# Ledger of designs, part 9: VHH binders against Transcription initiation factor IIB (tfb)

Target 1, 335 residues: Transcription initiation factor IIB (tfb), of Methanocaldococcus jannaschii (q58192)
Amino acid sequence: SVDYNEPIIIKENGEIKVVKIGELIDKIIENSENIRREGILEIAKCKGIEVIAFNSNYKFKFMPVSEVSRHPVSEMFEIVVEGNKKVRVTRSHSVFTIRDNEVVPIRVDELKVGDILVLAKELPNIEEDIEIDKKFSKILGYIIAEGYYDDKKIVLSYDYNEKEFINETIDYFKSLNSDITIYSKDLNIQIEVKNKKIINLLKKLRVKNKRIPSIIFKSPYEIKKSFIDGIFNGKDAKVFVSKELAEDVIFLLLQIKENATINKKSINDIEVYEVRRITNIYTNRKLEKLINSDFIFLKIKEINKVEPTSGYAYDLTVPNAENFVAGFGGFVLHN

## First folded at step 1 (VHH)

Design p07 (framework vhh_7pa5_2)
Fold by ESMFold2-Fast, scan of step 1:
Structure p07 (fold): chain B 335 residues (1-335), chain A 122 residues (1-122)
Amino acid sequence: as target 1 above (335 residues)
Amino acid sequence: QVQLVESGGGMVQPGGSLRLSCAASGFTFSEYSMSWVRRAPGKGPEWVSTISTGGGYTSYADSVKGRFTISRDNAKNTLYLQMNSLKPEDTALYYCAKGSYYLTETYAMDVWGQGTQVTVSS
């Protein structure tokens, strides 16, 4: 079982989004007409939700969830691997390791620092025929990362030295006949854009949530890449105040065959997350199945006992795979 | 076939400078991020620096920030590492690597060239 706050990417009613596993499962159980109890477990049937799992060829795909469960918990463990990717799990839960050139489950209570764990190197790149402007996608990313909008205007802030991106942004909105006002103060440039059509589109996409919209997770590779370039403002690294947005970004990077390292910092008691892009991943694993797999193999750096976020730990059943992807960085978990 | 050939290493006194070069062939150099990785005697590989495809952004290990500068010339298919204020602890075999380095015990080993030795001693 995993902690309430662990991120999981799901497909539901044709939408793709990242959610907290505990929030997802609690809603399913609370809305269930028939909850099955097995000892301390509460189990409910699940319909219409898909999660990412690997198949017999070590490739990830969306697969249907048949059941969800939760049980009371008083103890949780945080596993931190290379690149500071992390997941919180119960001692009896199994993750995946490599043994004798095979991917096999191993219980959390059997793990030690230095052991190798299986994580997602890349995730399925869902590409629907969505007609989105690449320039809009990049600007949308920047609005989500750094911008603000209300009923009257979009506000974007830049450092003075980002002249190329400032000009690109201005040119884009001018091409759409927008009313643009530029303010400068010290080393900061603020651009205010008045364009009713774009503002209405941002409202429809629920951009004020500061999360990656479903359409981006379903867009062509080039649109996803432009969006990510907007999030990172052309840089390799980005500091996120929102853990949820950082989690969204890592799942999107995995869809475009990129990866990331995470560095968690505390600034005046505010936790921030620096995500650093890794655009070309290479593995020297010799077994053909492992070379062609969607897996990356990372060493455990720390195993720490932590407090559970809620009174429960959570699980999913994916009947044909017996596994799923979750956690900050995309851990492969047995179920 | 990817080929990476490093050069520019040598012996230098503490506080000195060296410029490493990496000649790349067998792939479209301008479409890949490039990295420098080093291996000191008796230690595992340590990532040093990465540069994006167009050179628009760079990143550095904390141990070298402010002293090393990574750059590239896509017209010449060449990656550079300018090393200033060298310290004895910078002594290592320096490798050019295709893509961004990610830390596992054996990851990325097969994407490096033969390396160029840098020795910093008085």
Scores: ipSAE 0.000, ipTM 0.147, lowest interface PAE 18.5, mean pLDDT 83

Design p08 (framework vhh_7pa5_2)
Fold by ESMFold2-Fast, scan of step 1:
Parts: C-alpha cells; sequence; structure tokens
Structure p08 (fold): chain B 335 residues (1-335), chain A 123 residues (1-123)
C-alpha cells in the first residue's frame, strides 16, 4: 500500500490528470453504496477509472481499476532512487526489481540501499486531434509557470535575459490582435495582455489551479513538447514551489520520452522542487530482454522511515495486470 | 510603475492593536489579490493573510486567525490589516504584496512588494 499523498496519473471519463491516490480512494470509498470489509481492509468497487500498468511485453498502457482499498497504518517508508525520485510505501508492499535478467516483485522490507528498482522510462503518449497549436501550448505553459490572469488581462513575468521567450510571447499575442502593455522594472519584464478569447479559454481549462490541463496530457507530441518548453522557460531546469505541479510535469515528461532529476531545496524557508530535464535517456543497466521495454532501472539511494500523511495506506486492483505506476517519478508498484 | 507603500506600524504592548495600510498605485488594484507578508528578525518571510480582488474571500495563517482581519477599499486603492490581541511573536517587518500566482487559498508567488512597516510588540 502507498501513502495518501502519492501522485498517480489516471484516466476518467476521457480526462487525464494527476491526483493524490489517497484523495481519490477516500472519495470512492466514502461515496460507495457498498463497502466490503476484510479484516482491517475497507474495499470498494471502482468503475470508469484507468491507471497506467505494464503488460507482458513490458509496455505501459491505461488499464481499468476494478477495486480500491484502504487500511489503517502507523508507519511508512520513503524509497529514494537515483535522480531523487521517491515513493512512500508500507513495509509489506512489493515493488519491482531485476533478478536473473527478469523483472520480479520484491517486498519493501526486503529492500536495501544499492538495490535496483524498476521505474517508468516512458508512459503512454495519448494523442488526440486537438485544435490547440504549438504556440498557444507554449504560452499556456508560460502562464501556468509564471503567469496570472483575471477577467481583464493575462500577466506574465520574465527575467530580462529571456529575450527570446519575451519576443515569442509578444509576437504571438500581436498575431491575435491583443492589447499588449510591457512594464520593465529592474531586471524584470512584465507583459500584460488583454484578449477576451484567450482569457475565456484559460477559464475553460481551469488554469488558475496551476496544474497541467487534461487536454495537454492528451495532445500530440509536438503540443506536449511546446508546453514543456513553456513551463521550463527554455531552460533545462525549473524550480517549482508547488509539488503537485512538479509531479504533473514529471508525468508529462515521461509521455514525451524525457526524464528528470528532482532536487528538494529550501529557499527562504520555503520547500521547493528543482526539476531538471533529461532529454537523452541513457541507462547503465541495459538488459537485452528488456532493451525495448518502457522501463528504466535505478539504484536505491535511501530508505527512510517517515510518518504517514493520513491514518490510512491505499491500494488499487488492476485485474488485467498486477501492477500500477505511481509516486514522484513514476515507480512501478505491485498489487 | 507599480508602487506599494505601507504605513501604520509602530510600538505597542502585548494585547494592543494596530491597523496597517497599504497605498497601491500604478496598476488596476481591483483586479489583483493582495497579501500581507511579515519577516521577523533573523527569520524568513511568513505569509500572514490574503484577500481576493473583490474582497469576497480572505485567508489567514493559523498563527493570526481570529486576531487579524484583512480588508480592502478598491475605490481608494488601499489594503488594510487590522491587528488585535498582539503578541511579542508578532514583532516583524510587515509587507504589502501583490499576488501574482495562487493555488486556491494560498498564494504561490508575489511579484511586487512594498518597503515594509515595522511592528514591535514589547512590554
Amino acid sequence: as target 1 above (335 residues)
Amino acid sequence: QVQLVESGGGMVQPGGSLRLSCAASGFTFSSYEMSWVRRAPGKGPEWVSTISDSGGYTSYADSVKGRFTISRDNAKNTLYLQMNSLKPEDTALYYCARVYDSSGYYPEYFDYWGQGTQVTVSS
């Protein structure tokens, strides 16, 4: 079982989003008309929700969840692997490792620093035909990372050194006959844009939540790539104050066959997450049988006992596969 | 240019009250959420309170809930913080800040800050 706060990417009624597993499962159980109890387990049927799991070809795809469960818990373990990807799990939960060139489950209480774990190298790239172009997608990324909007205007902030992105933004909105006002103060450039059509689109996409919209997770590769370029402001690394947005970004990177390292830092007593892109994924642990798999093999750096976020640990059942992807960095977990 | 000017700070005894004001200019004040942020000697910044652009929603840090009240007058481009039942631990430099980015009730980023006004609570 996993901690309440572990991120999981789901598909529900055609929408793709990243949620906290505990929030998802608590809602399902509390709204269920029929809860089955097996000892300390509370189990509810799940319908219409898909999670990412691998099949016999070691490729990830969305697969339906049949049941969700929770049980009381008093301890959790945080597993940190290379690149500082991390997941919080119970002692008895199984993850996947490599033994004799085979992918096999292993219990958390059998793990030790130096063991190899299986994580996602790439996730399913769902590509629907959408009407959002590359330029808008990149600007949308800027707005989510650096922007603010209200009923009257969009406000974007840039460092003066980001001249190329500033010019791209200005040119884009000029092409849409927008009213643009530019303010310069010290080393900061602020762009205010008045464009009712774009503001209405941002409202429709619920951009004020500062999360990646479902439409982006379902967009063509080029649209996802441009969106990510917007989030990162043309840089290889970006500091996020929102852990949830950083988690969204990691899952989106995996869909475009990129990866990332994560560094948790403290800046002015605020915890932040620096995500650094890896556009060329290389592993030092290539197994011939698994060379075409969607897997990356990373070494455990730390196993730490941590406090559970809630009074419960959570699990879900994928009947066509006994696994699912979750955690900050896309861990493959057994169920 | 955006300008935020705080006033109303001073010295008070524990249990006393102060009202801080922030005069905003250079932008459409009624279109932005506004916050108060404080910095105590030797500590990092601590968010205190936020008010929505219309004044319809307010949020507070747990340390000040029930004692501080944030309000605004959009016609006067002024933000206020009414501070009651002041404690020694409320001693800090108080900044008026324009909310740039927020997630629900807690702002993520501030793009403009005032110079701050000093509040000292001592006996």
Scores: ipSAE 0.000, ipTM 0.095, lowest interface PAE 23.5, mean pLDDT 84

Design p09 (framework vhh_7pa5_2)
Fold by ESMFold2-Fast, scan of step 1:
Structure p09 (fold): chain B 335 residues (1-335), chain A 120 residues (1-120)
Amino acid sequence: as target 1 above (335 residues)
Amino acid sequence: QVQLVESGGGMVQPGGSLRLSCAASGFPFSSYAMSWVRRAPGKGPEWVSTITGSGDSTSYADSVKGRFTISRDNAKNTLYLQMNSLKPEDTALYYCAKWDYGDYETFDYWGQGTQVTVSS
């Protein structure tokens, strides 16, 4: 079972989003008329939700969840692997490792530093026809990462050395007949845009939540790529104040066959997350059967005992896979 | 080697109170969640309450929430259940259980339990 705060990417009612597993499961249980109790385990049926799991060919796909469960816990273990990807799990939960060139489950209480765990190298890239172009997608990424908007205007701030992106932004909004004010403030260039149609679109996408909208997770590769370029402002690394946005970004990177390392650091006594892109990915452990898998194999750096966030641990049943993907970095977990 | 010894049960009238104790030995007590489980005559076991190893988080069955309070003293390796506003349906043998996270199918009951009878 996993901690309340572990991120999981789901598909529900045609939308794809990253949620906290505990928030998802608590809501399902609280709205269920038929909760089954087995010892201290609370179980509820789940309908209409899909999570990412692998099948016998070691490829990921969305698969339906049949049941969700929670149970009280007093301890949790945080597993940190290469690249500082991490997940919090109970001692009896199984993750996946490699034994005799096969992917096999292993209990958390059997793990030690130096053991190899299975994580997602790439996730399913869902591509629907959407009415969003590459230029808007890039600017949307930047708005989510660095900008803001209100009922009257969109405000974007750029460093003076970002000339190409500044000009791209100006040209884009001019092409939409927007009212644009450009001015310098301190060491930055400010672009203020008045366009009620675009502001209403940002409202529909719920951009003020500073999360990646569902439409982006369902967009074509080029649209996702442009969105990520906007988030990172054309650079390889980005510092996030929001852990949730950093988690969203890592799942999106995996959909476009990229990966990332995470570095947690403190700036002015505020905890932040630096995500660094790995755009040319290859398997770091060459196993003949697994060369074409969706997996990457990473060594455990740390196993730390931690307190549970909610006092509960959470689990999902995926009847046709017996596994699912969750955690900060996309861990493969047995169910 | 693991031992759990329950005490504090007895006969009480509806509306009364009792405090149960469980003395634990043979394992690192503060590293394990502890639970109270009861078995009423002719019925299967019913989970009552759990407390985390640190004591910072607790959970309760709906039937006892607001009336019972679970606590622990890690220095004394002792688990407690304070039972207030007792009802006839609380009549049962109460067991202290060490719970293995992820193995919810079985509780290890190492004592005889302590009998609670609520009757007028």
Scores: ipSAE 0.000, ipTM 0.127, lowest interface PAE 22.5, mean pLDDT 83

Design p10 (framework vhh_7pa5_2)
Fold by ESMFold2-Fast, scan of step 1:
Structure p10 (fold): chain B 335 residues (1-335), chain A 118 residues (1-118)
Amino acid sequence: as target 1 above (335 residues)
Amino acid sequence: QVQLVESGGGMVQPGGSLRLSCAASGFTFSNYAMSWVRRAPGKGPEWVSTISGTGGSTSYADSVKGRFTISRDNAKNTLYLQMNSLKPEDTALYYCARGYSRYLFDYWGQGTQVTVSS
């Protein structure tokens, strides 16, 4: 079972989004008219929700969830692997490791620092035809990472050395007949854009949540790539974002065959997550029969006993796979 | 010279209410999004709420949705946070901050203490 706050990417009613597993499961159980109890375990049927799992040739795909469950828990373990990807799990839960050149489940209470865990290298790249073009996608990423908007305007701030991205932004909004005001002070450039149609689109996409919109997770590769470029300020190797946006970004990177390392940082006494982009991924533990798999193999750096976030631990049943992907960085978990 | 000064904190019982204020000076208040951020004893800062420059858009942390309301009075250069149904878990030092993103906050107040107990 996993902690309440563990991120999981789901597909529900045609939307793809990253949610907290505990929030998802609590809602399903509390809205269920038939809760089955098995000892301390509360179980509810689940319809219309898909999660990422592997079933054949070690490739990931969205697969339907049949049941969700929760149970009281008093202890949890945080497993931190290379790149500082992490997941909080109960001692009896199984993750996947490599043993005798095979991918096998292993209980958390059998793990030691230095053991290898299986994580996602690539996630399904769902590609639908969408209205959003590459230029807007990049700007949307920047708005989500560093901008804001209200009923009258969109505000974007740049450093003087970002002249290329500044000009790209101005040219784009001018092409849409927008009212643009540019302010400069010292080495900072602020662009204010008035365009009711675009502001209404941002509202429709629920951009104020500062999360990646579903439409981006379903977009063509070029749109996803452009969006990520916007998140990373056009060309930066790293960005500082909220935990939830960092989680979104990792899952999106995995859809475009990229990766990142994450580091919890304090900037001006504010907790942020540094996401450092890796466009050329490496695999330091390659197995011949897994060379075409969607897996990477990362070494455990730390195993820490922690307190559960909600007093419950959570689980999903994926009947055709008996596994699912969750956690900060996309861990493969046995079920 | 930007200054942000919080007030309105205090001690309340669970289920009670408080309204925090932040007096801003040294900049055109209506041109900036404003946020409330809190820090509980022994924990890192947690973003609570943001309001756009015009007041037309607001956002809230999931932990406070339905209980807290952010607002502003641009004529008075003042930001507010109405806190209802307070819980012991809301005990924290509350900061007024200029900005719309955690690491892009450029100015902070000194904070006002809120204690929910007994």
Scores: ipSAE 0.000, ipTM 0.154, lowest interface PAE 15.4, mean pLDDT 84

Design p11 (framework vhh_7pa5_2)
Fold by ESMFold2-Fast, scan of step 1:
Structure p11 (fold): chain B 335 residues (1-335), chain A 122 residues (1-122)
Amino acid sequence: as target 1 above (335 residues)
Amino acid sequence: QVQLVESGGGMVQPGGSLRLSCAASGFTFDTYAMSWVRRAPGKGPEWVSTISGEGSYTSYADSVKGRFTISRDNAKNTLYLQMNSLKPEDTALYYCAKEVEYTVWSTYFDSWGQGTQVTVSS
């Protein structure tokens, strides 16, 4: 089972989004008319929700969840692997490792620092026909990372030396007949854009400040790539104050066959997350059976006992797979 | 600084051949495995082929196996891709990429060239 706060990417009613597993499961159980109890487990049937799981050919795809469960917990363990990806799990939960060139489950209480775990190298790249072009996608990425919007305006903040990106943003909004006001102070430039049609489009697309919208997770590769370019503003690394946005970004990178390392920092007692991109990672030739798999193999750096976020630990049942992807960096978990 | 410069692309008819080259500088070439990666219009990057630093081992994507041959000349710091029996679906921008080991079981590309365009049409 996993902690309340573990991120999981789901598909529900045609929308793709990253949610906290505990929030998802608590809602399903609380809204269920038929809760089954098996010892300490509370189990509810689940309909209309898909999660990412691997099939017999070691490829990830969205697969339906048949049941969700939770149980009381007093102890939780945080597993940190290379690249500082992490997941919080119970002692009795199983993750995946490699043994005799086979991908096999292993219980958390059998793990040691230095052991190898299976994580997602890449996730399904869902590509639907959408009306968003590359320029809009890049600007949207910048709004999500460095700006905000409300009913009246879109606000974007830039460093003085980002002249090309500043000019690109101004030219884009001018081409859409927007009311643009530019403020400069010291080494910072702020652009305020007033355009009711664009604001209404952001609302229609259900764009939330500091979260990646569903339409981007479903977009063609070029649109996703442009969005990521906006998030990173032409750089290989980006510092996020929002852990949820950092989690969204990592799942999106995995959809475009990129990966990331995470560096957690503390600035004025506020945790921030630096995400650094790694492009086109792939399984080493030495593991020939797994060379075409969607897996990356990372060594455990730390196993730490931590406090559970809620009174419960959570699990999913995925028929025909008996696994799912969750956690900060995309861990493959047995169910 | 690492530099990778691809060349040899162009337009060719189905069934034709092209030889791509990648001139590398700024690092000890024979220490690193090198790869070819392509990006077709409207699609994500696809790994094509890898060759080990000494040229002892090669690997290929299933879509090109038997048609493409990767090779290197470490004395000239040059990577090659011989492409035979080209198909319209081989149309893409082809990138030379320097591989680094991320873990003992996984690698990533830390440096890419600008790419060379290959167009297969009649």
Scores: ipSAE 0.012, ipTM 0.521, lowest interface PAE 7.7, mean pLDDT 87

Design p12 (framework vhh_7pa5_2)
Fold by ESMFold2-Fast, scan of step 1:
Order: sequence, then structure tokens, then C-alpha cells
Structure p12 (fold): chain B 335 residues (1-335), chain A 121 residues (1-121)
Amino acid sequence: as target 1 above (335 residues)
Amino acid sequence: QVQLVESGGGMVQPGGSLRLSCAASGFTFSDHYMSWVRRAPGKGPEWVSTISGSGEYTSYADSVKGRFTISRDNAKNTLYLQMNSLKPEDTALYYCARDTYFEGYDAFDIWGQGTQVTVSS
């Protein structure tokens, strides 16, 4: 079982989003008319929710969840792998490792520093035809990462030397007959845009929550790539103050066959997360049966005992797969 | 914390040689595969060469094989790239990168700031 705060990407009623597993499961159990008890386990049937799991060919796809469960827990273990990807799990839960060139489950209590774990290299790229162009997608990413809006205006801030992106932004909003006001102060350029149609679109997408909208997770590759370019402001690394947004970004990167490392930092006593993009993944150590898999294999750096976020640990059942993807960086977990 | 600092770039004529260095700090250098990656203006990064933590295993991109040699000095926490028979198409910013240790694939989790190599007459 996993901790309350572990991120999981789900599909529900056609929408794709990243949620906390404990929040999802608590809601299902508390709204269930029939809760089955097996010892200390509370189990509820689940319908209409899909999670990512791998099949017998070691490829990921969305698969339906049949049941969710929770049980009381007093201790939790945080597993940190190379690239500082991490997941918090109970002692008896199984993850996946490699043994004799086979992908096999292994219990958390059998793990040691230096062991190899299976994580997602890439995730299913759902591509629906959507009415968002590449330029808006990039600007949307920047708004979510750095901007804000209210009922009257959109505000975007730039470094003065980002002239190309500043001009791209101005030209885009000008092409939409927007009122644009530009301010400069202390080497910073601030652009204020007045456009009621775009503001209403941002409201519809719930951009003030500073999370990646479902429509982006379902967009074509070029729209996702453009969105990511906006988030990173043309750079290979970005510091996030929101852990939830950083988690969203990592799942989106995996959908476009990119990867990332995570570095947790403290700036003025605020915990921040630096995400660095890895766009060049090479096959140097060839495992023939796994070369076309959706997996990466990362060494455990640390196993730390931590306090559970809630009084419970959480699990879910994916029939036929008996696995699912969750955690900060996309860990493959056995169920 | 973890830092990679490249040096040794410069300008050289076609057919010339340069030796790049990368000083690593903040981690156990000998436990990590290390790589050189280059980026030409307006292009994405291109992998050049990788060396294992012990230095026993090396690999090279086809475009540089036979001309470049990767090596390391674990006592000095330093990675090297000896570049011989340089060509104009080798012109790029060269980055030192720490490879994520895993099986089947190489990925890079830490990058240096880069050192510029320009090959022209």
C-alpha cells in the first residue's frame, strides 16, 4: 500500500488528471453503499476510473480499477531512486525489480540501497483532436507556471532579454484583437492582456488551480511539447514552488517520451522542486527482451522511515495487470 | 551540492586537437557513469561518449568513434574528452553529464554549464 499523498494519473469520465491516491480512495470508500471488510481492510468497488498499468509486453496503457482499499498504518517507507524520484510505501507492499533478466515483484521489506527498481520511461500518449493551437498552448504553460489572471486581465512577466518570447506573446494576443499594455521595471517586462474570450477560456480550464488541464494530457504531441516549452520558458530546468504542478509536469513529460530528474531545494525556507528535462535517452546496456519496454531501471539511493500522511495506507486492484503506476516520478507498483 | 564544471574548449583548425575536462563535486564520482553531450547552435543535444564508473567500459557515437577518447581520473573527480582530428561539424557547446545508473538505457540527471568548441580555419 502507498501513502495518502502519492500522485497517480487517472482517467475518469473522459478526463485525465493527476490526483492524490488517498484523496481519490477516501472519496470512493466514503461514498460507497457497500464497504467490504477483510480483517483491517476496508474495500469498495470502483467503476469508471482507469489507471496506468503494464501488460505482458511491458507496455503501459490505461486499465480499469475494480476495487480500492485502505487500512490503518503506523509506519511508512520513502524509497528514493536515482534522479531523486520517490514514493512512500508500506513494508509489505511489492514494487518491481530485475532478477535474472526478468521483471519480478519484490516486497519493500526485502529491498536494500543499491537494488534496481522499475519505473516508467514513457506513458501512454493520448491524442485527441482539440481546439488549442501551439502558440496558445505555449502561452498557457507560461501562464500556469509564471502568470496570473483576474476578471479583467492576464498578467505575464518576462526577463527583458526574452525578446523573442515577448514578441511572440504580443503578436499572438494582438492577432486576437486584445488590448495589450506593456510595463518595464528593473529589467523585467510585464504584459497585461485584456481579452474576455481568453479569460473565460482560462476560467473554463480552471487555470487558477495552477495544475495541468485535462485537455493538455489528451492533446496531440506538438501541443503537449509546446505546453512544456511554455512551462520551462525555453530552458532545460525549472524550479517549481508547487509539488503538485511538478508532479503533473513529470507525468506529461513521460507522455512525450521525455524524462526528468528532481532536486528538492530550500529557498528562503520554502521547499521548491527543480525539474530537469532529459530528452536524450540512449540504449547502452541492452536487455533484448526489455529494449522496447516502457521501463527505466533506477538504483535505490535511500530507504527512509517516514510518518504516514494520514492514518491509512492505500491500494487499488487492476484486474489482469496486477500493477499500477504512481509516485513522484512514475513508480511501477504491484497490486 | 552536486556540480559539474567543464573547461578546455576553444578555437582550433580542422585536423587539430583539444582536451576537455569536467570537474565533479558533491557526489561519489566513481559510482557513476559519466557522459559528454554536445549542442550545436539551434539544435538539440547529441550524445558523444560514455564511460563507466570504474573506467572499464566506454562507448562512442559513430560520428566521433576513432577520433575521440573518453577517460576519467577518479582520484581527482575529473572526466576527460580527448578530441583528435577535429572537423567543422564538431563545433558545439560540450556538456559534462552525470548518467543515471540503470540497466538497458542511459539518461542524464545532472548537466554542467558547457564549454565551447569551435573548429574553423
Scores: ipSAE 0.000, ipTM 0.117, lowest interface PAE 21.2, mean pLDDT 83

Design p13 (framework vhh_7pa5_2)
Fold by ESMFold2-Fast, scan of step 1:
Structure p13 (fold): chain B 335 residues (1-335), chain A 122 residues (1-122)
Amino acid sequence: as target 1 above (335 residues)
Amino acid sequence: QVQLVESGGGMVQPGGSLRLSCAASGFIFSSYTMSWVRRAPGKGPEWVSTISSYGGSTSYADSVKGRFTISRDNAKNTLYLQMNSLKPEDTALYYCAAEDIYYGSEYYFDYWGQGTQVTVSS
């Protein structure tokens, strides 16, 4: 089982989004009319939700969840691997490791620092035909990373050193006949855009502040890449104040066959997350059966006992796979 | 698409000098921390030196401090390692790598090149 706050990418009613597993499962259980109880375990049937799991060819795909469960827990363990990817799991939960050139489950209580774990190298790239162009996608990325919107306006914040993106933003919104007001103070520039048509489009696409919208997770590769360029302001690293947005970004990078390292930092007593892109991965490990897999193999750096975020630990049943992907960085977990 | 091409290795006598170069392409070189890592015959990989993305910070393994100097030219997408006062124990295949390989593993590297051989013998 995993902790409440572990991120998981799901497909539900045709939409793809990243959610906290505990929030998802608590809602399903609390809205269920038929909860099965086995000892301390609460189980509910799940319909219409898919999660990422690997099949017998070691490739990831969305697969339906049949049941969700939760149970009371008093201890949790945070496993940190290379690249500072991390997941919080119970002692009895199994993750995947490599033994005798095969991917096998291993219980958390059998793990030690230096052991190799299986994580996602790449995730399914869902590509639907959509009517969003590259310029809009890039600007949307910047809005989500560096701005916000409400019923009246879009607000974007820039460092003066980002003059290239400032000019691109102004030119784009002028081309759409927007009302633009620019405020400057010291080394910061704020652009306020009033365009009811664009705001209505953001609402129609269900764009939330500081979250990657479903339409981007379902977009063609070039649209996803332009969105990422907007998020990163043309750089390979970006500092996120929102952990949820950093998590969204990691899952999107995995869809375009990129990976990332994560560094947790403290700036002015605020926890921030630096995500650094890895656009190509070298490994010196070759496994005959796994050479074409969607997996990356990372060593455990730390195993720390931590307090559970809620009073519960959570699990999913994926009947045809008996595994799923979750956690900050895409861990493969056994179920 | 990403390539790291090391050059400048060769055979030298103890006390000699060599300058290694690493030509980078296919990624935004100026955004990456770069490192030199070496592998001596019969030994595991050993981190040698790291330089920050804009060259403002450098660090060195104790075994090479005072003898090696890491530098970079972001306009040319090139990383350098100036090696002075070479010793037989510096004999190794030298790799350049993107990101802080000192905290990475042998099973996970962002980018690293094919290596260039340095042999110090008398």
Scores: ipSAE 0.000, ipTM 0.127, lowest interface PAE 19.2, mean pLDDT 82

Design p14 (framework vhh_7pa5_2)
Fold by ESMFold2-Fast, scan of step 1:
Structure p14 (fold): chain B 335 residues (1-335), chain A 127 residues (1-127)
Amino acid sequence: as target 1 above (335 residues)
Amino acid sequence: QVQLVESGGGMVQPGGSLRLSCAASGFTFSSYGMSWVRRAPGKGPEWVSTISGGGSDTSYADSVKGRFTISRDNAKNTLYLQMNSLKPEDTALYYCAKDQYYEVLTGYSEPYYFDYWGQGTQVTVSS
């Protein structure tokens, strides 16, 4: 079972989004009229929700969830692997490791620092027939990572040295007959855009929450790639974002066969996450070549006892797979 | 290369009107704020008015508020200054200026927040 705050990518009513597993499961259980109790375990049937799981060929796909469960818990363990990817799980929960060249489950209480865990290298790239402008996708990424908007305007801030991206942004909004004002102060350039049509589109996409919209997770590869370039401000290797946006970004990167490392930072007394894009995935390449899969194999750096977020631990049942992907970085978990 | 060419100046009596024009080329006109700056004989440059790139926001010096109107036609790459109720104190050489918001990226900055000025057009209010 996992902690309340663990991120999971789901498909529900045609939308793809990253949610907190505890928030998802609490809502299902509390809205259920038929809760089955098995000892301390509360179980509810689940319909219309898919999560990512691997099949017998070690390839990921969206698979339906049949049941969700929660149980009271007093202790939790945070497992941190290479790249600072992390997941909080109960002692009795199983993750996946490799033994005798096979991917097998192992209980959390049997793990030690230096052990190898299985994480997602590639997630299903859902490409629906959705027409999104590539330039808009890039600008949308930047608005979500660095921008602000209200009923009257969109505000984007740049360093003076980002000349290429500043030009690209101005040319794009100019092509849409937007009212553009450029402000220069010290080493910062601020672009203020007034365009009611675009602002209404941002409202419909719920961009103010600073999360990746479902439409991006379902878009063609080129649109996802352009969006990610916007998140990373064109050519930057790293970005500083909220924990929730960092989680979204990792899952989107995995859909386009990319990866990143994560570092928690404090900037002006605000907790932020540095997401650093990796051009070459550092992993156990001998194991990757031996096992033809959508997996990467990363060593455990730390195992820490932590307090549960909600007083409960959570689990999902995926029929015939007995696994699912969750956690900050896409851990493969046994169910 | 940036080119700004002012026109429309001339002699006018107090209380009269003039419309100045500035033809711009060599840059993306609609992306930059534009200003009018004037220089009276023996005085330093005085900022007169500014207009945003899209034309929705304008500002004016207190000396010209209610009398002058700045406007632009982005399809023609042209900036205008409509001057009404002219006073002898408005006598000056009037310059079209491109705001330096974008040119700060090159590390060059003018003291008056303008990276390029035209050659000017003379306005003389007689009597």
Scores: ipSAE 0.000, ipTM 0.191, lowest interface PAE 16.0, mean pLDDT 83

